# VHH binders against Proteasome assembly chaperone 1 (psmG1), part 21

Target 1, 272 residues: Proteasome assembly chaperone 1 (psmG1), of Dictyostelium discoideum (Social amoeba) (q54wb6)
Amino acid sequence: MFGFEIQPVRSRNWEIEEEEDQEVVSVEIPKPSISFVNDNYKLEFNNNNDTPFNIIVSTNGSPSIFVKGCFESNQFDEIADISYSDIKPLKTTNTNTVLNNKCTVYRHKIEKSMIFITVQYDLPSERCFGFTELVLNTFKNVSQVLVLDKILNTHYLSQNYTHPIPPFTRAIFNSLFKNDYSLTPLESSNIIENLSASFLTICQVKYIPACSILNLYESHLNIESVQSFTPIVKSIYPQLFNNSSLKQEDITSQFKLMINALNKRNDKGMYM
Below, E stands for the ipSAE of ESMFold2; O stands for the ipSAE of OpenDDE; V2 stands for 0.75 times the mean of E and O plus 0.25 times the DockQ between their complexes.

## First folded at step 10 (VHH; framework vhh_7nfr_2)

Design n05 (from n01 with T28D; at its last look DockQ between E and O 0.02; V2 from the best seeds 0.00; counts 0 for: pae O 7.0 > 2, placed apart)
Fold by ESMFold2, look of step 10:
Structure n05 (fold): chain B 272 residues (1-272), chain A 119 residues (1-119)
Amino acid sequence: as target 1 above (272 residues)
Amino acid sequence: QVQLQESGGGLVQPGGSLRLSCAASGFDFSSYWMSWVRQAPGEGREWVSSINSGGGSTYYADSVKGRFTIARDNVKNTLYLLMDSLKSDDTAVYYCARYTKSGWPLDYWGQGTQVTVSS
């Protein structure tokens, strides 16, 4: 058996190590909770049964825009919410649902082994482990995890010493995930401190195949960044695209609506 | 500044037991997942065990499952590895290591403690 080997190396071995400036104080980290729409779902996912599930997690921004725009709401059953007591949901309309400040769990109606988790609030680094533990302790018999996520452009280090021109994608995956999909690995000089890191860690120790697809985050999103997820997800899970009733032009329109809503919210700070 | 210091290694006969300790300082120990990793001479590092921040979840490599126990004391800021039924294949330097706030990779390591299993 080929095992995961842990390297004692951060991706930037030569960078100045961040120093602790004061005595460390213990701080309690808020814990998430999950609420199922129906008790039948709660029973189904908490039991060790023969129904394997694949989980796609999408973080706030372009990853969740991709999921919500590529798949109509009529392709999903909403099965749960994951919430924090200090994160309040926002009321939204069809045109700005990307701004709802919620984390919703969906099950695909036709590909019933597919679970989608759209994380539409920002999750600080210290909460990522607790969130991931909740997910992977709740859903039993997970066969694979795919995380659609982002990396800040100011944190990206290229091997050619130049800042890349967005949009772009990179992948990180564990040894159990077979890269039959020609994914471009994230350069080893890069360090991630996001939800992808937590899922990769817990999946590794639970022996679950896992892959994270990282897009370059920009303060003003463009449609190419959202669209870059399509060929990758189609390559890994082609079955998700065989039953779509949406035309490409409809998908593009949904992406534009959600991108505009998010960019408009972000632009508010420019005038203050 | 983050510091991790292992102790408790030594020479043991096959079938014997050892208890490794790792004293942590310079960070909020109770907020971080921790790991034990080992390295035999001339080989890469091999993951042994991990424990979540509260100590409620523990994970083990197949090669040590049922023989090793990871534990932590968040009051004393100490990580432990209890090793039973030791085999010659367990001979290695054992490192205490810390995950980042979000997980992989391991961002700080101790200097290691030698464990040797030989007759």
Scores: ipSAE 0.357, ipTM 0.752, lowest interface PAE 3.2, mean pLDDT 81
Fold by OpenDDE, look of step 10:
Structure n05 (fold): chain B 272 residues (1-272), chain A 119 residues (1-119)
Amino acid sequence: as target 1 above (272 residues)
Amino acid sequence: QVQLQESGGGLVQPGGSLRLSCAASGFDFSSYWMSWVRQAPGEGREWVSSINSGGGSTYYADSVKGRFTIARDNVKNTLYLLMDSLKSDDTAVYYCARYTKSGWPLDYWGQGTQVTVSS
């Protein structure tokens, strides 16, 4: 278990990545905002409910696809959106088509204390803390935070890695998180950045148990990368998968459709 | 190489109007969302407005809503900012910037054009 500070992944990568020559310019950015579908939801979550909330945050890529699959399986209700006013909707590479590309908050239909938040774009570090604060201030009395995240690294080597080729999954815990879910710890917390790091850091400060589940995969998205979260999330929250109406085939089909769409368009920015 | 070049800035009185232009080159302009960002003296850069690739969707900071209009001409590879009812607080260097395909961050910037609002 680690206390966590934000460190760029590129500075600690086990893979030689070409630095994208991005001119980083400091910009004053608007604060994130949350908009509930209706006022009743807002009231419900602002009240000091005695029941703690579990927050699962999925970042861009395969984690968000995973959550989308769960949503399409009719397990969740959409209850709110989170946005920055200056961030555009996601676009495909070849078209101006917008495909459900929003930061969305979901609540499990049966277990109302389970909140899923999808982030469909890569948040820069300067936006991550604001986002995290918004979430943790909006949803009070949080019992734990799980961040589903990814690392694009085909050359990562781990002493605990037994699979010859990615994807594989590891986890980073803050000092308050109890690892009762058979998650293999990541060897180093230095490879984590952005939203996952933000949540771990702020949760540490606020004395909230937090875990980042990191899936390492190749540049090309595959079904294994997306599905790799399923057994882990099942171990953490079995109730997510107890719905008899859920057909695994339907979920898999949705994953495949999304993966194929992304791969065909060579667009890693749009996942939902 | 991606290039953005702003123009149209100048000195204007309060209540006046200006039209800024940004000439884009070196990329498929029509495929990218674009933005205007400004920086006042002694302050950080502030987001002003954004427009989608087709020009059908526009977004504005609260400080400029109702006064500024962002537009684009994809045939001319040009981004525009129409500024009406200008205030002293609008004094800044205005930059044109391109969004990444993923929606954030802004990855390319122009050199900026100075807008000064003073009596």
Scores: ipSAE 0.032, ipTM 0.324, lowest interface PAE 7.0, mean pLDDT 73
ESMFold2 (binder alone), look of step 10: mean pLDDT 88; pTM 0.891

## First folded at step 11 (VHH)

Design p01 (from f02 with A61E; framework vhh_7nfr_2; at its last look DockQ between E and O 0.01; V2 from the best seeds 0.00; counts 0 for: pae O 11.4 > 2, placed apart)
Fold by OpenDDE, look of step 11:
Structure p01 (fold): chain B 272 residues (1-272), chain A 119 residues (1-119)
Amino acid sequence: as target 1 above (272 residues)
Amino acid sequence: QVQLQESGGGLVQPGGSLRLSCAASGFTFSSYWMSWVRQAPGEGREWVSSINSGGGSTYYEDSVKGRFTIARDNVKNTLYLLMDSLKSDDTAVYYCARYIKSGWPLDYWGQGTQVTVSS
């Protein structure tokens, strides 16, 4: 299975046809910023002498639920947050609130080369490249990027779709990624958007292998949709699961709690 | 014609064991990923386990991990599900299903075999 060569999306130079009189106030899109929990992490990641990083980025919804449920336990350290000045944190009075609008950066405690980034809100396309650049500039030595994403496309489901059974996923990867994991490739790259498109494109240019795993079952959030990532991530990074002190029951319970909370609110825009 | 036929279901007590078989015909069995899916009364179909073409990689639903083992014999064109430590919640019709050649989704299903776990 051959990876796709992803061409950089040429920023359409909005040739603002200068109609003479309208002061086109160029609204500058705020750039993302990363804030480390402590200065030691910042210093550590600036050093080129370390083992190359594997980065897993999850988008909002089932991908972020997966990452949070599996790994936000005793196995990972929160090391940083990525924020935008114009995006305000959700004021929640309840500490048990599952919904959030954060982008959190984690590091595995044992496998220190593993970085997890959870984007827990919808990031518009115009901000995705800036986000990607920030991540890749922060972690300069990157061996591979994995994006966990979702696709809501009714057209994709129309072809011989019987039932959403795991693995309910498709993959798209750049030309540098080696598909040794029996990933089913997406039939068309044209449907890829936002963070997946951004990471695949920029990683291609930077000569970083990158793959996006796309969950196709997001119209209804259930345990199966979240669990669809498990066999894939396990196949790519078995080391994340070998020493897991996490009981499967606990993971499943966490997934259920998150899913139920989201479904109850009928809000798919933000996730813990 | 692609055919999948399940067998081995039955009535067992909690803690008991069953071995399900799925006989495959009409296609190159060794070239396809296979799956077991179950459906309890009043519920939708639930994925149970999957195995890759060569049998070297297996995947399980969390609820059956450590209890169920999926295996295959590519010479006999047969898929197996070894079920140990059965629970009442395991009661369902169990289906053998084939993945498309490239992976998901499942494209062919057997008729199913009934597994009932009851005291």
Scores: ipSAE 0.006, ipTM 0.254, lowest interface PAE 11.4, mean pLDDT 80
Fold by ESMFold2, look of step 11:
Structure p01 (fold): chain B 272 residues (1-272), chain A 119 residues (1-119)
Amino acid sequence: as target 1 above (272 residues)
Amino acid sequence: QVQLQESGGGLVQPGGSLRLSCAASGFTFSSYWMSWVRQAPGEGREWVSSINSGGGSTYYEDSVKGRFTIARDNVKNTLYLLMDSLKSDDTAVYYCARYIKSGWPLDYWGQGTQVTVSS
């Protein structure tokens, strides 16, 4: 039963093996759950449709501002929420919806293969694999995942005065994703331990093409930090932009409203 | 040439234990994150566990937390999966896989070792 007489060896692994043998009182890491707005969605996603889904996951901050401001809310059905028992949603108005502390799942009304997941709470690294597993076990027929994410410029490992200064984007993708879009790869000196990492890992295991777009930005948001996603998403999924009635000035205005709400929140508190 | 060779699989009864090993050669093992992946017959692949290059950070799929332990020996260039409280649902071929770097795609896979849990 405990059959292994593995001898500790002098190494960093020896320290890990010794720690793993001890008895501990543990607290479980909270697990995410998904709540659909009606049971018909549960049946639909458990019973594959003919067209595989494309999932766009946007993390908190500029990625989710991009998704919420670039597309009209009437183009989407809100189909589910992904929640944790220890994360309380906040009531918001139209001008501060990015502060709602929720993860909402949307389905495009016309491009019904397109699923958006706007993660508007922060996930520590220990929760990222569990979150990704919930998503990919819920939506079983997935053809591609695109993660819109971010790295603060102070965490970016590389400096070359010939490089653009933030905000700019980098990409990291698995071997199944075909880069036909002239994406600039992330420099090999960098390490990621976020939601991008968990999606790239699990998608590669499940034979799903996956790409993460990482916006390198300053801690105080500006509109360029949000706008940097537009040409990339338009290149990968042009169909999302063909049926919109929104004008560029309306999109820009929505970006500014949400950015101002986040910047005001950050000026008052140190959480965001 | 990069080589990953799994071993230690076999037939075991429910509640039993196994230790899987993955011998690595042809690269600087201590510089790479590593992962265990499994595939049941006729099913898709499932991520099981990952460990960073130094062994200080470990990650587990939810159904194996508390039962499985990933470990590495950077002197012997060997990755381990210590499996306790085995269930029939754990029956699969288990693969050792190498990351390029933390959070980067996996780029090399072993041939796998069969684990069968049955009465």
Scores: ipSAE 0.125, ipTM 0.630, lowest interface PAE 6.6, mean pLDDT 79
ESMFold2 (binder alone), look of step 11: mean pLDDT 87; pTM 0.880

Design p02 (from f02 with S31R A61E I100V; framework vhh_7nfr_2; at its last look DockQ between E and O 0.01; V2 from the best seeds 0.00; counts 0 for: pae O 8.7 > 2, placed apart)
Fold by ESMFold2, look of step 11:
Structure p02 (fold): chain B 272 residues (1-272), chain A 119 residues (1-119)
Amino acid sequence: as target 1 above (272 residues)
Amino acid sequence: QVQLQESGGGLVQPGGSLRLSCAASGFTFSRYWMSWVRQAPGEGREWVSSINSGGGSTYYEDSVKGRFTIARDNVKNTLYLLMDSLKSDDTAVYYCARYVKSGWPLDYWGQGTQVTVSS
């Protein structure tokens, strides 16, 4: 807490009085808002839907590329956008949909209990709790949350091994989530302050089973990083893969197109 | 070895104020994020507020923003919740809780302190 020391109630201290005279400009943390694509969806979710939802949240990069490339667009209803007034959407082509700087909420057409939230902008840590609250207040009957997220290899600390070779995955889950899927826990030496952290916190408090899958990768995204989510999501939610007409080669091609677009943007940013 | 002991709860009229304290021992308090959580009778638990290990980042659920202040004293190993403008909806048992690590799930809870806002 900048500029002030916490003291017993009604204590007087000259150091405290000097700091009280300082003019401190506070910065309000921007709040997210959710906009449903039509009134029917707004009414459906405002009426306290009795169907419990499973939510998959994918962050920017490999997690959202996985979601966007693994499933046919005709299998989803776009139901809402989550936006901030200071984050502007970008116009994109079909190959660059993960570069759109948007957060879109989808509902699976057949598995109607499945909600996907593709967060295709980066959120600073101070916004993560507000984002998580918006999601869990909007979808009040949530049975499980799965967060697909990432961490750079250079920020990863291995307690038992000095040099793990990415890409590989680690998991953090709360005590309500049963690890029947042979997930490898993230080593306790690591610190996270991302959407995974805020979802795990609020879900734990609300008695919601929650798991975060963290993809460990180098700064240049490779296809193995995107593909690493497939067996995990298939083991947890096999029903999502039953009705796909996409062949594996088509999925792989979509992954490659989106990966190339993201890597090209990142390389341009490095040279700018 | 980890111990969390809440205090400062009580009966207060609407519009009143309370200061909750949580004395921590058995771990290096300054290395851990901390949280306040509450549970009203017959209701589920509700996250109230969290604070990072250094005290520089604080987080609040919407209904308490502007009324509650989370703070910590890393010299005295004490977590605080300053509660102003109390409403009947704030009636609950308030728990302090420790994260496993920064941003990880909560792993230790106190016994709680009762806050009752009643006219």
Scores: ipSAE 0.168, ipTM 0.643, lowest interface PAE 5.6, mean pLDDT 79
Fold by OpenDDE, look of step 11:
Structure p02 (fold): chain B 272 residues (1-272), chain A 119 residues (1-119)
Amino acid sequence: as target 1 above (272 residues)
Amino acid sequence: QVQLQESGGGLVQPGGSLRLSCAASGFTFSRYWMSWVRQAPGEGREWVSSINSGGGSTYYEDSVKGRFTIARDNVKNTLYLLMDSLKSDDTAVYYCARYVKSGWPLDYWGQGTQVTVSS
């Protein structure tokens, strides 16, 4: 199946049509900024002579838990953070907080062309394009983008289950992405929003193949939801699983940590 | 009419192997995700394995990982479950089931095939 051609959605929110009578206080949305762990990484990524990057972006919930599970295998280096001036990381008592309210950029230690970006908070729709642009401007030579995301949609019969039965993932991809992986397409593109929509759209216009893998049932966060990404990512990037670089045990551990953290905080709003 | 028919169950010793088959008819088999679900006596239905429409993605319950293999032949409209290293805990009625296109739930089930693992 051929991917969808996604047209750029002009976010109306940027053009506050000054209706004459209402003092529309133009609330400037802060732009995201990227901070590298060291200057060497910054310099390295500015050099276009390197092998094109494969970027995996994960949203909050099961996608980010999956990616966290991956890097806890010690196969990834933290190389940068993406932040907004008005969004502060959560201060937790533990040094390794899974609920850090931050976006972290990782690089695979062996497959250096593989970049993982975890967004561990809900990014408002109005900021998604700016975020996407920042990422794609930072990594100028990108071969492909994969977005791990979730959908809470009543059109899917998720209300009948408290525990989803795998599989519960769908894919949506732009016209440049080749579905050589037998991904099951999403039935309707109209339900795509936020980071998935942003990356698919901007990648389309930048001529970058992009695909979003969507977990269809995030309201009931469970280990199966997190594990559902493993076969898919493995099929797309088998090199990540060479030499047991990604371990299911690590993914499970991260899931447990996340659930425990959520329970302690009694706040699921960041990830659910 | 959608029909699913399981076969290949039986009595095996621990460590033995079985191959289950599910013959599908009445729908475009290649367009649907499929699943194996089992039910042990006195227990509820337990998900075992799933496979995507093209066969490129497979999913397994933790207890069967490394032992069971789900596969499909879209030309023959058949779903398979290869079961190796069978354990007593694997004793159950095994059902073949179809996913709805929206992802869930399972909307059609076979009659099931009995798998008994006993010394």
Scores: ipSAE 0.010, ipTM 0.300, lowest interface PAE 8.7, mean pLDDT 79
ESMFold2 (binder alone), look of step 11: mean pLDDT 84; pTM 0.854

Design p03 (from m05 with G35S G50S Y52N F103W; framework vhh_8h63_2; at its last look DockQ between E and O 0.01; V2 from the best seeds 0.00; counts 0 for: pae O 14.1 > 2, placed apart)
Fold by OpenDDE, look of step 11:
Structure p03 (fold): chain B 272 residues (1-272), chain A 118 residues (1-118)
Amino acid sequence: as target 1 above (272 residues)
Amino acid sequence: ELQLVESGGGLVQAGGSLTVSCAASGFTFSSYWMSWSRQAPGKERELVASINSGGSTYYADTVKGRFTISRDNAKNTLYLQMNSLKPEDTAMYYCARYIKSGWPLDYWGQGTQVTVSG
């Protein structure tokens, strides 16, 4: 399977042919910032130039619940959050809600090279590259990136391809990623956008293997959507699941709690 | 032993101001994100404000512009300055620590009662 080079999603602003007269007030897009839980983490990542990292990014929606829904909470450390100055924090009415952070960065306690990034807000395409750069600049010497993402059925051109009825999972990866995991490739790369497109593209340029795992047909937060990633992630990183004492029933229960918490949210992260 | 002890609660008239404090011990205070939550009778506990180790803050919409969360790492103390208090702010206010392993909050104090009389 020939890896493809993903072209950077041109911000709609670039397609605006500079008609001469419109003072395109170049609205400077705010840059994202990362805030570590403590200075020790900050120091560690600033000095740890030689440690390889595997990064799993979960996009907004059901993928973003993957870490909390599929892993025992005591298996990872919260190490940072990623925020924008012009994005409002997610509202939470319950202390048990997942929403305290717009984007949370976790590190596995045993597999310290494993980084999880859960995005809880919608990130427009024009901001995705900045996000990606921040992540890749923070975690130096990245070995591989996985993006857990979704595609709504309405956006999938099912008429042109022989694929199963949703929901199902497909993968898209850059030319550097080795599909040793029997991942079924997405038939059309043109539908990839936002964080998936950003990571795949920038990783290609930086010579980092990257793969996006896409759940097709997500209309709402459900267990099936999130659980669809588990067997795939297990195949790629089996070591993440070896020490799990959490029973499947417990995982399901945990997931339900997360869904309930998210469903109580009045907003999913809005720009100011 | 991990301890969070809230203080400063009391009765205040509507429009008044009050500052509650939380004394932390038994852990490296400066390394943790902290929060204030409140619980009114018959209502669920709600997050009021949060502050990370770097000083970045979050506020619930209901208190935004009126409340200020701050921390003194040298004193291992968390503060909540409450201005323009309303009867609807009446609640038990809890200091809490974020779980280092993720979310949500993992350790709570016993709370301090704030009562606003209309």
Scores: ipSAE 0.000, ipTM 0.225, lowest interface PAE 14.1, mean pLDDT 80
Fold by ESMFold2, look of step 11:
Structure p03 (fold): chain B 272 residues (1-272), chain A 118 residues (1-118)
Amino acid sequence: as target 1 above (272 residues)
Amino acid sequence: ELQLVESGGGLVQAGGSLTVSCAASGFTFSSYWMSWSRQAPGKERELVASINSGGSTYYADTVKGRFTISRDNAKNTLYLQMNSLKPEDTAMYYCARYIKSGWPLDYWGQGTQVTVSG
């Protein structure tokens, strides 16, 4: 055996090459992270999963008001939170359940293939791909994505040059999603750069059926904008509306409570 | 006539560099999100990089720091600069336009093959 105790010296040639590679500067976009409520959920979703999931993503405002008011909280398990280090959660009250600056992941207790993601912070367009990739990498076996989203009425371009009276809805979906639900497509003159766009883009690449339901809204949110999601979601996922004890009057009251909180936050006040 | 034509693929040594490009015609290139995806035989298609109409970029973690997506709106051309190439980067690389940032694909190119030896 030919052996020495001499410690080998590293070659400096590799250090020079690494220094040259480090001179390339790229723009860093904040990345989201997911934190499961407990380790059992983390383990369950990291393992191979034969059962496909259906994901409903609701963005800030009317889409998340719809989800939180239309379904009883006792029908869901909170399983995870998706956060950004630069977005701080806000404390909520009984009158301010949608202004929490959080993104919460829920699993339906009975329809266990159903995942809801309520995104209650605003995402600028540059963050949307990173958010979507985190979701689709976390839930590896996804059979369909439905995005409940919005666009501001002043950005909407009508195909027939008639300005429809908000609120109304439009759909955009990829070629894998079969429109058996009489959805009205978004007019081709419109360009979107929101979370819907990123889900539709990445889902098309990953061969996942995807549909986005966009409500057209004015600056002051009205209840009809929130209510417009109900018949569409019921048509696509009727099973979500079974076994609910909520009366329509209760749903309407919850919508109004959350809409009032949102509209009051958006108003500019004067100190007199 | 609307077209997306990829070019610049080929055989390259591990550790080497290659730039692929995508010439676009027949639409207002500057208004659309553009992307590069890749697919190796027997593997899932993978989004590699995207660039929005405002120039903001996204990269898959497997290529970050090595690949750079860019666009030249005056030449209607999308680029992917690939540095420090690894055998795992061997794939067919596809350029795509997403009408309305996610409208179903009518306009994927036919792809350009990148093969990294060694």
Scores: ipSAE 0.000, ipTM 0.286, lowest interface PAE 13.5, mean pLDDT 77
ESMFold2 (binder alone), look of step 11: mean pLDDT 85; pTM 0.848

